# Ledger of designs, part 26: VHH binders against q9usu1r752to985

Target 1, 234 residues: q9usu1r752to985
Amino acid sequence: TPEEFASQMTLLEFDYLKQIPSREWIFRSWVSRDSRSAVRNYINFSNCFTYWIINCILEKKNTKARTAVISFFIQTAYKCLSLQNFSTLMSIVSALNSAPIYRLHAAYKLVKAEDIICLSGLREIVETKKNFSTYRALLRKAELPCVPFLGVILSDLTFIDEGNPDVLDSSPHLLSFNKRHRLADVVADVCRFQSSSYEMQSNTDLQSYILHRCRFVNQDLSYLFDKSLSLEPR
Key: E = the ipSAE of ESMFold2; O = the ipSAE of OpenDDE; V2 = 0.75 times the mean of E and O plus 0.25 times the DockQ between their complexes.

## First folded at step 14 (VHH; framework vhh_7pa5_2)

Design n15 (at its last look DockQ between E and O 0.87; V2 from the best seeds 0.82)
Fold by ESMFold2, look of step 14:
Structure n15 (fold): chain B 234 residues (1-234), chain A 123 residues (1-123)
Amino acid sequence: as target 1 above (234 residues)
Amino acid sequence: QVQLVESGGGMVQPGGSLRLSCAASGFTFSNYAMSWVRRAPGKGPEWVSTISSSGGRTYYADSVKGRFTISRDNAKNTLYLQMNSLKPEDTALYYCARDRYDFWSGQTEFDYWGQGTQVTVSS
C-alpha cells in the first residue's frame, strides 16, 4: 500500500540521515571523491530510488498499468507529506516531473481528478522558485520527527563556504566570524532533525526489497526518455 | 565497490591511433551512460565523449568529433575509445567515468572515475 510504502521509506531515509557524522557537515565530506561519505551514500540511494520510480512506470506495457503506478506514487508522496518525510516526497515528485514521465499524457488522462489535484499541490511544495520558498516555509513549521530534504541544506552549506571567502581586503576577521556563525546554525539545525525518532514498525522484507531493486535499474535518463517515446509516441 | 580501470594508453606519433579500454565492475554496467574525460598538463578536466547505456546514442566534444569513436560492449562490461588522427593537443590523462543525472544537484555528474591512462602524442 502507499501508506506502508511511505512509512518504510521514511524509516529508510531517517536511518540514512541519522548515520551522518557531524564531521561531514564541518568538512563537507561529500565534495571530496577520495573519501567515503555517509552524505554521498545517501545522495546515491536517493537518486537510485528516483530512477526506480521512473523504471517502475516505464516497465508497464499498457497505459492503464502505468496510470496505476503513477497513482500509487502520488498517494505515497501525499502520505510522506503527512509523515513530514520531505526527502521521499522530493524524490517522487522529481521522478514524476522528469521528462520520460511528465510526457505520458495518455497515462495521466486516466489518473483520478483527486490524485491530479493532490499532485498539483505536491508540485508547489517542491518548486525551486525563490530558493525553495514554499518548502522552507513548510519545514520551519514542521515538528519532530522530520526528514528534511538534504539537497537544500547541502546547497546552503556550499553557498556559505563559496559565497563567503575567509579573506577579503576590507574585513577578513569579521567575514570569517560570520561564516563560522552561519555554518554552526545550519549544522545545529541538522543535528536537531537527527535527534528524534519515528515510532513506526520496521518491515525488514519491504525495506530490503526497496534497497535491492533500486540498485538494479537503468539510470540513464536519455535511454529512459527513448523508452518513454516507444510507449507513448509523439 | 564500483571500479573503473582504464588501459591502452601510451606514446604515439602525431597522426597515429590508439584504442583505450575501461573495465567496469561492482555495478550493472548496462544501466549507465559512460563518458571519457581527459586532463591535459596544467589544465582542468575536459569532457571528451559520452555513450548511452544501450550504446544507441553517442556524443562528442567538438575538438574530437570525426576523429574519436566511443563504443561499449555490455556483455564484457567494457567501454572503448578509438582515437584516430591523434594530435599533440590530445596528450592527456584519460579517465573513464560513470555518468548520471543527479536529481539533488539538478545536473549530470560523473559519480565514479577510474585512475586514468596516459596518452602522449609527440614527435
Scores: ipSAE 0.702, ipTM 0.864, lowest interface PAE 1.0, mean pLDDT 88
Fold by OpenDDE, look of step 14:
Structure n15 (fold): chain B 234 residues (1-234), chain A 123 residues (1-123)
Amino acid sequence: as target 1 above (234 residues)
Amino acid sequence: QVQLVESGGGMVQPGGSLRLSCAASGFTFSNYAMSWVRRAPGKGPEWVSTISSSGGRTYYADSVKGRFTISRDNAKNTLYLQMNSLKPEDTALYYCARDRYDFWSGQTEFDYWGQGTQVTVSS
């Protein structure tokens, strides 16, 4: 069920979140693409999961089957929202917004009106307009436990890093405390999210299944787009 | 673990040819677009060419268009770059890279790189 799937994805992604040590934020291990980076591992999983969704839809043989999968993930994304799992929500909506999937008009036409309305609301939440203003507003109101979308956090960290010197211009040997404080605030927020836990029962078989399947999907959007064209020509 | 190993580099005279190879392992090669990127001395990385996962689509930088040909053999997990009519400006360390669109950043990235193979074009 969408509810069970959302629960297991929430637990899975929360585990990824909890595995990120504070030192990674300081050293920015993900920038160097260090294989030991927990952040990088999380990014890799999330992308693989998004591609997996795209592949799941495109592997279906007919429009009705594609519609069923799309509906499933719309409902799953909605359940993720209720669990305050914005990371999985973002991944699902990203898949549905991707060029290969977004263009599947015949499939979407068969989606129930209620699900279409739901999807519209979900798309609004994940919009990048005004620097993710809707998402940020929801996150500020979120109670623990919560799985934030780390993409925004990483963007904020990058902004702080690029927008502020490491040292003072007037005294190159002196560290910028302002920059450090800003970085510390972001890290503190992440630590807060890591300090809680979800109460749902873990299904390790389902989680392992998803992890395994995600590793073997096509991750070429150009290829996937061509496949989409073959399924629903222009 | 993902590994990319380049080979085929060397020294050639202007107008000469080289064929680079990249051996991939640790992932399903046929599921990813692949690219060549080069870095000349004192310069930043420069994108050279990209090929889709199936090999059906190829892209080239203007600086190498008409001279270089990217190809792949998915059965052998190998990426190739045929370089013809080489110029001194082509002198660089050539990297094989795996392409992926990152949904977090909304950008295409090269998430894995090889160690590179040196190409030197000199008279």
Scores: ipSAE 0.905, ipTM 0.956, lowest interface PAE 0.4, mean pLDDT 94
ESMFold2 (binder alone), look of step 14: mean pLDDT 86; pTM 0.861

Design n16 (at its last look DockQ between E and O 0.83; V2 from the best seeds 0.82)
Fold by OpenDDE, look of step 14:
Structure n16 (fold): chain B 234 residues (1-234), chain A 123 residues (1-123)
Amino acid sequence: as target 1 above (234 residues)
Amino acid sequence: QVQLVESGGGMVQPGGSLRLSCAASGFTFSNYAMSWVRRAPGKGPEWVSGISSTGGRTYYADSVKGRFTISRDNAKNTLYLQMNSLKPEDTALYYCARDRYDFWSGQTEFDYWGQGTQVTVSS
């Protein structure tokens, strides 16, 4: 069910979140693409999951079957929202907004009106307009437990890094305390999320299944787009 | 673990040719677009060429168009770059890179790189 799937994805992604040590934010281990980076591992999983959704839809042999999968993930994304799992929500909506999937008009026409309305609301939440203003507003109001979308956090860290020198211009030997303070605030927020816990029952078989399937999916959007064209020509 | 190992580099005279190879392992090679990137001394990385997962689409930087040819053998998990009519300005360390669209950043990225193979064009 969408509810069970959302629960297991929430637990899975929360585990990825908890595995990120504070030192990674300081050293920005993900930038160097260190294979030992927990942040990088999370990014990789999330992208693989998004591609997996795209592949799942495109592997279906007919329009009705594609519609069923699309509907399933719309409902799953909605359940993720209720669990305050914004990371999985973002991944699902990203898949549905991707060029290969977004263009499947025949499939979307068969989606129930209520799911279409739901999808519209979900798309609004993940909109990048005004620097993710809707998402940020929801996150500020979120109670623990919560799985934030780390993409925004990484963007903020990049902004802090690029917008502030490491040392003071007037004295190159002095550290920029302002920059460090801003970084510390971001790290504190992440630590707050990591301090919580979900009470749902873990299904390790389902989680392992998802991890395994995600590992072997096609991750070429050009290929996936061509496949989409073959399924629903222009 | 993902591994990319470049080979085939060397020293050639202007107008010469080289064929680079990249051996991929640790992932399903046929599921990913691949690229060649080079770094010349004192310069930043420069994208050279790209190829789709199936090999049906190829792309080239203007600086190498008509001279370089990218190809792949998915059965052998190998990426190639045929370089003809080489010029001194082609001197660089050449990297094999795996391409991926990152949904977090909304950008195409090279999530894995090899160690590189040195190409030197000199008279």
Scores: ipSAE 0.903, ipTM 0.952, lowest interface PAE 0.4, mean pLDDT 94
Fold by ESMFold2, look of step 14:
Structure n16 (fold): chain B 234 residues (1-234), chain A 123 residues (1-123)
Amino acid sequence: as target 1 above (234 residues)
Amino acid sequence: QVQLVESGGGMVQPGGSLRLSCAASGFTFSNYAMSWVRRAPGKGPEWVSGISSTGGRTYYADSVKGRFTISRDNAKNTLYLQMNSLKPEDTALYYCARDRYDFWSGQTEFDYWGQGTQVTVSS
């Protein structure tokens, strides 16, 4: 059930988004390793979920079974797009683009043409060329509710903070004012996304299953690549 | 909670040997690659050695190749570093670190570190 999976992932990711207090955006709390931050917890969940997808595919011993799992996640990512859940969409495409999975040519040959076309479109959205230009265009058009991909927001906050030069002839008060205004704009955008709600009904059994399964999978890409080689030698 | 506890440090003369251990708890040890990282006095962290989740692949910084051997025992949740032919330049606080490629940053991160064990190599 790609549609239900996408709906419950959307609710789960939205809960992570809502948990982030505004001070974390201002002070960039995720950079410090000595404090636990809601942003860092969300990054960890997102990585665990991405690894879970990779493990789900590689645990299948025959090509047809791996194809079925790949197709399931393509359809799930497409449903996430329709829900404007860009975070889960990014995680799924990252898993499918990872070295262990991208190389599974025999499995991809068995994926039906409409799903391959769908995947191509999803890959355009996540491409990083031109600073995520396709994704940013979609995000600007998105109505609420929406789960943005925070990776782009975190990068924007870092660039604003680190890109503030103290040049000999520059006015320090103008640079500080511009920096605060730009930071406030990014924070306001995040708060806008946090202020809405999805209407979907929670399925706590499925959400708990996802949370449990994601934490107990192999998270070593080099091992996962070796496993991929054993399943489809090249 | 994830916990990494290093031990086995001490003082040795140049040319000596030490074996470091790291006891891991609070996570499935066999699911993660692991590293040793060191911090010399007044310097930043330097990656020393890494090992895959199964132990099937090992990696070394050029400065320690041929002298250090990383290993792990997944049944005992323990990471090891055998350090031979020690030099004064190896003097540092040695940390056990858990590795994971971070899909958001696009690079490998050390998400948990121990408190470190001191290795001092002096005449």
Scores: ipSAE 0.720, ipTM 0.867, lowest interface PAE 0.9, mean pLDDT 88
ESMFold2 (binder alone), look of step 14: mean pLDDT 86; pTM 0.866

## First folded at step 15 (VHH; framework vhh_7pa5_2)

Design k11 (at its last fold request DockQ between E and O 0.94; V2 from the best seeds 0.84)
Fold by ESMFold2, fold request of step 17:
Structure k11 (fold): chain B 234 residues (1-234), chain A 123 residues (1-123)
Amino acid sequence: as target 1 above (234 residues)
Amino acid sequence: QVQLVESGGGMVQPGGSLRLSCAASGFTFSNYAMSWVRRAPGKGPEWVSGISSSGGRTYYADSVKGRFTISRDNAKNTLYLQMNSLKPEDTALYYCARDRYDFWLGQTEFDHWGQGTQVTVSS
């Protein structure tokens, strides 16, 4: 069911979030491809999961079957919103907005109106306009427990590090204090999210199934687009 | 554990040919697009060529079009680069790289690299 899938994805993503040691925020361990950081492991899982959604839809040979899978993930994303799991929400909407899936107009035409309205609202949340302003507003109002979308946080940390000169001849101590303060604010927010727990019961079999299946799907967006063309020709 | 091992590099005269190979293991090779990337002395990485997961689509940088041919054998988990009409500016360390569009970055990323194989085009 959407409800159970959303719950187990929330627990799974929250485990990834909790495993990230504080040193990775400070040293930005994810920027090196040679590092084996917990952040990079989480990014990889999130991408694999997004591709898995795309593959689940495209493996169905019948338009009604593809519609059913699309509807399932819309409903799952809505449940993720209610659980304040913004990471799974972003992954699902990213998959549904991907070129191979967004173009499946015949399948989308069969989706119930209420699910289409729901999807439209979910798409507003993930919009990049004004630096994710809609998402950031929702996140500020969210209570714990919450799984934030880490991509925005990582981008903020990178921007602060690269956009702030460490020293300028005119005001070296002020610039160093400002950079330190901004970094501390972002890290404190992340640590706050890491400090809580979800109360849902684990389904280890379902979580293991998701982890296993995600690794063994096609992760070539160009190939997946071609497969999409074969299922719904232009 | 993902592993990419390049081979086939060497020293060759201008106008000569080389064929590079990349042996892939630790992942389902046929599920990923692949690229060749090169790094000339003192310069940053330059994308050379790419191929879709099935092999049905190939892509080339302008500097190598008509001279290089990328291919793959999914049954042997191997990526190839046939390099003809080699020029001194082709001298570089050539890397086999695994492609993936990264939904967090919003762009294609080379998420795994080989160690590289040296190609030297000189007198």
Scores: ipSAE 0.732, ipTM 0.873, lowest interface PAE 0.9, mean pLDDT 88
Fold by OpenDDE, look of step 15:
Structure k11 (fold): chain B 234 residues (1-234), chain A 123 residues (1-123)
Amino acid sequence: as target 1 above (234 residues)
Amino acid sequence: QVQLVESGGGMVQPGGSLRLSCAASGFTFSNYAMSWVRRAPGKGPEWVSGISSSGGRTYYADSVKGRFTISRDNAKNTLYLQMNSLKPEDTALYYCARDRYDFWLGQTEFDHWGQGTQVTVSS
């Protein structure tokens, strides 16, 4: 069910989040693409998961079957929202907004009106306009436990790092404590999210299944777009 | 782990030809688009050519269009770059790279690179 799938994805991604040590935020280990980076591992999983969704839709043999999968993930994304799992929500909406999937008009026409309305709301939440203002507002109101979308956190860290000098302009020999303070605040927020826990029961078989399937999907959007064209020609 | 190993570089005269190869391992090669990128002395990286996972689509930088041909053999997990009519400005270290669109970043990235193979075009 969408509810069970959302629950297991939430637990899975929360584990990824908890595995990130504070030092990775400070040293920005993901920039060097260190294979040992927990952040990088999380990024890789999230992308693989998004591609997995795209593949799951495109591998279906007919329009009705594709519609069913699309509906499943819309409902799953909605359940993720209720669990305050914004990471999985973002991944699902990204898949549905991707060029190969977004263009499947025949499939979307068969989606229930309620699900279409739901999808519209979810798209608004993850909208990048005004620097993710809607998402940020929801996150500010979120209670623990919560799985934030780390893409925004990483963007903020990059902004702080690139937008602020390491030293004071007036005194180049002095460290910028303002920059360090801002970085520390972001890290503190992440630590707060990591300090909580979800109460749902873990299904390791389903989580392992998802992890395994994500590793072996096609991750070429050009190829996937051509596949989409073959399924629903222009 | 993912591994990319380039070969086939060398020194040639202007107008000459070379064929580069890239051996891939540690992942399902046929599931990824691949690219060639080069770095000339004193210059930043320059994208040279790309190929879709199935080989159905190929792309070229304007600087090499009509002279270079990218191809792949998915059964052998190998990427190729046939370089004809070589010019001195083609002199560079050539890298094989795995392509992926990153949904977090909203852009295409080269998430893995080889060590590179040197191509020198000189009279």
Scores: ipSAE 0.899, ipTM 0.955, lowest interface PAE 0.4, mean pLDDT 94
ESMFold2, look of step 15: ipSAE 0.711; ipTM 0.871
ESMFold2 (binder alone), look of step 15: mean pLDDT 87; pTM 0.880
ESMFold2, look of step 16: ipSAE 0.716; ipTM 0.863
ESMFold2 (binder alone), look of step 16: mean pLDDT 88; pTM 0.885
OpenDDE, look of step 16: ipSAE 0.898; ipTM 0.954
ESMFold2, fold request of step 17: ipSAE 0.721, 0.718; ipTM 0.864, 0.867
ESMFold2 (binder alone), fold request of step 17: mean pLDDT 87, 86, 87; pTM 0.877, 0.878, 0.878
OpenDDE, fold request of step 17: ipSAE 0.894, 0.895, 0.895; ipTM 0.956, 0.956, 0.956

Design k12 (at its last look DockQ between E and O 0.06; V2 from the best seeds 0.00; counts 0 for: pae E 12.1 > 2, placed apart)
Fold by OpenDDE, look of step 15:
Structure k12 (fold): chain B 234 residues (1-234), chain A 123 residues (1-123)
Amino acid sequence: as target 1 above (234 residues)
Amino acid sequence: QVQLVESGGGMVQPGGSLRLSCAASGFTFSNYAMSWVRRAPGKGPEWVSGISSSGGRTYYADSVKGRFTISRDNAKNTLYLQMNSLKPEDTALYYCARDRYDFWYGQTEFDHWGQGTQVTVSS
């Protein structure tokens, strides 16, 4: 069910979040693309998961079957929202917004009106307009436990790092405590998210299945777009 | 782990030809788009050519269009670059790279690179 799938994805991604040590935020280990980076591992999984969704839709043999999968993930994304799992929500909507999937008009026409309305709301939440203003507002109101979308956190860290000097302009020999405090605040927020726990029961078989399947999907959007064209010609 | 190993580089005269190869391992090669990137002395990296996972689509930089041909053999997990009519300005270290669109950053990235093979075009 969408509810069970959302629950297991939430637990899975929360584990990824908890595995990120504080030092990695400070040293920005993901920038060097170190294979040991927990953040990089999380990014890789998330992308693989998004591609997995795209493949799951495109591997179906007829329009009705594709519609069913699309509907499943719309409902799953909605359940993720209720669990305050914004990471999985972002991944699902990204898949549905991708060029190969977004263009499947025949499939979307068969989606129930209520799911279409739901999808519209979800798309609004993940919009990048005004620097993710809707998402940020929801995150501010979120209570623990919560799985934030780390893409925004990484963007904020980059902004702090690039937008602020390491030393004071007036005194180059002095460190910028303002920059350090801003970085520390972001790290503190992440630590707060890591300090909580979800109460749902873990299904390790389903989680392992998802992890395994994600590793072996096609991750070429050009290829996937051509496949989409073959399924629903222009 | 993912591994990319380039070969086939060398020294040739202007107008000559070379064929580069890239042996891939540690992942499902046929599931990824691949690219060639080169770095000339004193210059930044330059994208040269790309090929889709199935080989159905190929792309070229304007500087090499009509002279270079990218191809792949998915059964052999190998990427190729046929370089004809070589010019001195083609002199560079040539890298094989795995392509992926990153949904977090909203851009295509080369998430893995080989060590490179040297191509020198000189009279």
Scores: ipSAE 0.913, ipTM 0.956, lowest interface PAE 0.4, mean pLDDT 94
Fold by ESMFold2, look of step 15:
Structure k12 (fold): chain B 234 residues (1-234), chain A 123 residues (1-123)
Amino acid sequence: as target 1 above (234 residues)
Amino acid sequence: QVQLVESGGGMVQPGGSLRLSCAASGFTFSNYAMSWVRRAPGKGPEWVSGISSSGGRTYYADSVKGRFTISRDNAKNTLYLQMNSLKPEDTALYYCARDRYDFWYGQTEFDHWGQGTQVTVSS
C-alpha cells in the first residue's frame, strides 16, 4: 500500500540520516569522489531511488498500468508529507517531473482528478522560488520526527564553504567568523533532526526489497527518454 | 542570482558544425547536472543532451546521437555542446538548463534556463 511503502521509506531514509556523523557536515566528506562517506551513501541511494521510480513507470507496456504506478507514487508522496518525510517526497516528485515521465500525457490523462490536484500541491513544495521558501516554511513548522531534504542541507553547506567570491572589503576575519557561525547553525539544525525517532514498526522484508530493487536500476537518462518516446510517441 | 548565458549560435550550411557555450554564474556550477534543450519554430521544447555534475555521465536524445557531444569545464563554469553534421531539422533556439535536484536525481527538473542562442541550418 502507499501508506506502508511511505512508512518503510521513511524509516529507511531516517536510518541513512542518523548514520551521518557530524564531522561529515563540517568537513564535507562527500565532495571527494574517492572517499567513503555516509553522506555519499545516502546520495547514491537517493539517486537510485529516483531512477527506480522512473524505471517502474517505463517498464509497464500498458498505458493504464503506467497510470496505476504514477497514481501509487503520488499517493505515496502525499503519505510522506503527512509523515514529514520530505526526502522521499522530493525524490518522488523529481521522478514524476523528469523529462521521460513528465511527457507521458496519455498516462497522466487517465490519472484521477484528485491525484492530479494532490500532485500539483506537492510540486509547489518542491519549487525553488525564494530558495525553496515553501519547503523551508513547512520544515520550520514540522514537529520531530522529521526527515529533511538532504539536497537543501548539502546546498547550504556548499554555499557557506564557497561563500561569496566577490569580497569587496577584503576582510578575511569577518568572512571566516560569518562562515563558522552559519556552518554551526546548519549543523545544529541537522543534529536536531538526527536526535529523534519514528514510532512506526519496521518491516525488514519490505525495506530489503526496496534496497535490492534500487541497486540495479538503469540511470541512463538518454536510454530512459528513448524508452519513453517508444511508449508514447510524439 | 543564477545566470546562464548561451553563445556560439549562428547560420551554417547542412553538414556544418557549431560549438555552443553556456557561461554559468551565481551558483556552484560543479554541483549541478546540466542540459541543452531546444525549441524549433512552432514546436514545443525538446531535450537534446545532458551531463552529470562531474561530467562522468552524458546523455543524448536519439535525434542527435553520434552528431552532438556535450561537455563541461567546471574550472571555467562553462557548459559546451559540439554540434557536427548539422541538419535543417536542428534549426532551433538552444537553451542551457540547470537541474533543480542535483546530487541525487540527475536531470529530473530544470529550474533555470538561459535566454538561448539561435542555430539556423540552411543553404
Scores: ipSAE 0.000, ipTM 0.178, lowest interface PAE 12.1, mean pLDDT 80
ESMFold2 (binder alone), look of step 15: mean pLDDT 87; pTM 0.883

Design k13 (at its last look DockQ between E and O 0.88; V2 from the best seeds 0.83)
Fold by ESMFold2, look of step 15:
Structure k13 (fold): chain B 234 residues (1-234), chain A 123 residues (1-123)
Amino acid sequence: as target 1 above (234 residues)
Amino acid sequence: QVQLVESGGGMVQPGGSLRLSCAASGFTFSNYAMSWVRRAPGKGPEWVSGISSSGGRTYYADSVKGRFTISRDNAKNTLYLQMNSLKPEDTALYYCARDRYDFWAGQTEFDYWGQGTQVTVSS
C-alpha cells in the first residue's frame, strides 16, 4: 500500500540521514570524488529511487496500468508529506515531473480528479521559485521527526562557503565570524533532524526489496524519453 | 565497485587513426549513458562524445564531428571511440565517463571516470 511504502521509505531515508557525520557538512565531503562520503551514498540512493519510479511507470504496456502506478506514487508522496518526509516527496515529484513521465497525457487523463488535485499541491511544495520558499516555510513549521530534503541543505552550504569572500577592510575577522556563524546554524539544524526517531515498525522485507530493485533500472533519461515516445507517440 | 578501464591509446602521425576501448564492470553497463572526455596538456576537461544506454543516440563535440565515432557493445560491457583523421590538437588524455542526470543537482553529472589512456598525435 502507499501508506506502508511511504512508512518504509521514510525509515530508509532517515537511516541514511542519521549516518552522516558532522564533518561532512563542514568539509563538504560530497564534493570530492576521491573520498567515501555518506552524503554521496545518500545522493546515489535518492537518484536510483527516482529512476526506479520512472522505470516502473514506463514498463507498463497499457495506459491504464501506467495510470495505476502514477496514482500509487501520488498517494505515496501525499503520505510522505504527512510523515514529514520531504526527501521521498521530492524524489517522487521529480520523477513525475521528469520529461519521460510529464508528457504521458493519456495516462494522466485517467488519474482520478482527487489525485490530480493532490499532485498539484505537491508540485507547489517542490517548486524552486524564490529559493524553495514554499518548502522552506513548511520545513520551519515541521515538528520532529522529519526528513528534510538534503538538496537544499547542500546548496545552502555551498553558497555560504563560496558567497562569503574576504572583504579587504580593517575588520576581516568580522566576515570570517559571520561565515562560521552561518555554517554553525545550518549544521545545528541538520543535527536537530538527526537526533529524533520515527515510531513506525521496520519491515525489512519491503526495505530490502526497495533497495535491491532501485539499483537495477535504466538511469539514462534520454533513453527513457525515447521509451516514453514509443508508449505515447507525439 | 564501479570500474572503467580505458585502453588503445598511443602515438600516431597526423591523419592516422586509433580505436579506444573502455571496459566497464561493477554495474549494469546497458543501464547508463556513457561519454568520452579528454584533457589536453595545460587545459581543463573537454567533453568529446556521448552515447545513450541503448546506443540509439550519439552526440559529438563540433571539434570532432565527422572524424570520431562513438559506439558500444552492451553484450561485452565495452565502450569504443573510433578516431580518424587525427590532428595534433587531438593530443590528450582520454577518459571514459559514466553519465547520469542528477535530480539533486538538476544537471547531468559524470559520476565515475576511468584513469584515462594517452593519445599523442605528432610527426
Scores: ipSAE 0.717, ipTM 0.861, lowest interface PAE 0.9, mean pLDDT 87
Fold by OpenDDE, look of step 15:
Structure k13 (fold): chain B 234 residues (1-234), chain A 123 residues (1-123)
Amino acid sequence: as target 1 above (234 residues)
Amino acid sequence: QVQLVESGGGMVQPGGSLRLSCAASGFTFSNYAMSWVRRAPGKGPEWVSGISSSGGRTYYADSVKGRFTISRDNAKNTLYLQMNSLKPEDTALYYCARDRYDFWAGQTEFDYWGQGTQVTVSS
C-alpha cells in the first residue's frame, strides 16, 4: 500500500540521515566526492530512487498500468507529507515532473481527479520558486520526527560558504566568526532532526528490495525520454 | 566500486588520427550515458562528446564536430572516441566520465572520472 511504502521509505531515509556525522558538514566531504561521505551516499540513493520510479512507470506495458503506478506514487507522496518526510516527497515529485513522465498525457488522463488535485498540491510544496519558500515554511512548522530535504540544506551551506569571506574584510588576519556561527546553526538544525525517531515498524525485506532495485535501473534521461516517446508518441 | 580507465592516447602529427578507449567497471555500463572531457594546458575542462546509454544518441562540441566520433560497446563495457583530422589545439588530457542528471542539484553532472589519457598533436 502507499501508506506502508511511505512508512518504509521514511524509515530508510531517516537511517541515511542519522548516519551523517557532524564532522561531514564541517569538512563538506560531499564536495570532494569522498566515497566515504554519508551525504554522498544519501544523494546517490535518492537519485537512484527517483530513477527507479521513472523506470517503474515506463516498464509497464499499457497506459492503464502506467496510470496505476503513477497513482500509487502520488498517494505515496501524500503519505510522505503526512509523515513529514520531505525527502521522499521531493524524489517522487521529481520523478513525476521529469520529462519522460510528465509528457505521458494519456496516462495522466486516466488518473483520478482527486489524485490530480493532490499532485498539484504536492508540486506547489516542492516548487523551487522563491527559494523553496513553501517547503521552508512547512519545515519551520514541522515537529519531530521529520526527514528534511537535504538538497536545500546543502544549498544553504554552499551559499553561506561562498557568500561570506572566511576572514574579516577589515582585518584579513581575523577569522569570520559570523560565517562560522551561520554554518553551525544549520548543522545544529540537522542534528536536531537526527535526535528524534519514528515509531513505525521496520520492514527490512521491503527496504532491502528498494535498495537493491534502485542500483540497477537506467539512469539516462535521454534514453528514458526516448522510451517514453515510444510508449506515447507525440 | 566504479572505475574508468582511459587508453589510446599518444603523440601524432597534425592531420593524424587516434582512437581512445575507456574501460568501465563496477556498475551497469549500459544504464548510463557517457562523455569525453578534455583539459588543455592552462585551460579549464572542456566537454568534447557524449553518448546515450543505448548509443542511440550522440553529441559533439562544435570544436570537434565532423572530426570526432563517439561510440560504445555495452557488451565489452567500453567507450570509444575516434579522433580524425587532429589539430594542435586538440592537445589535452582526455577523460572518460559517467553522466547523470542529479535531481538534488537540478543539473547534469559527471559523477565519476577516469585518470585521463594524454593526446599531443604536434609537428
Scores: ipSAE 0.913, ipTM 0.957, lowest interface PAE 0.4, mean pLDDT 94
ESMFold2 (binder alone), look of step 15: mean pLDDT 87; pTM 0.875

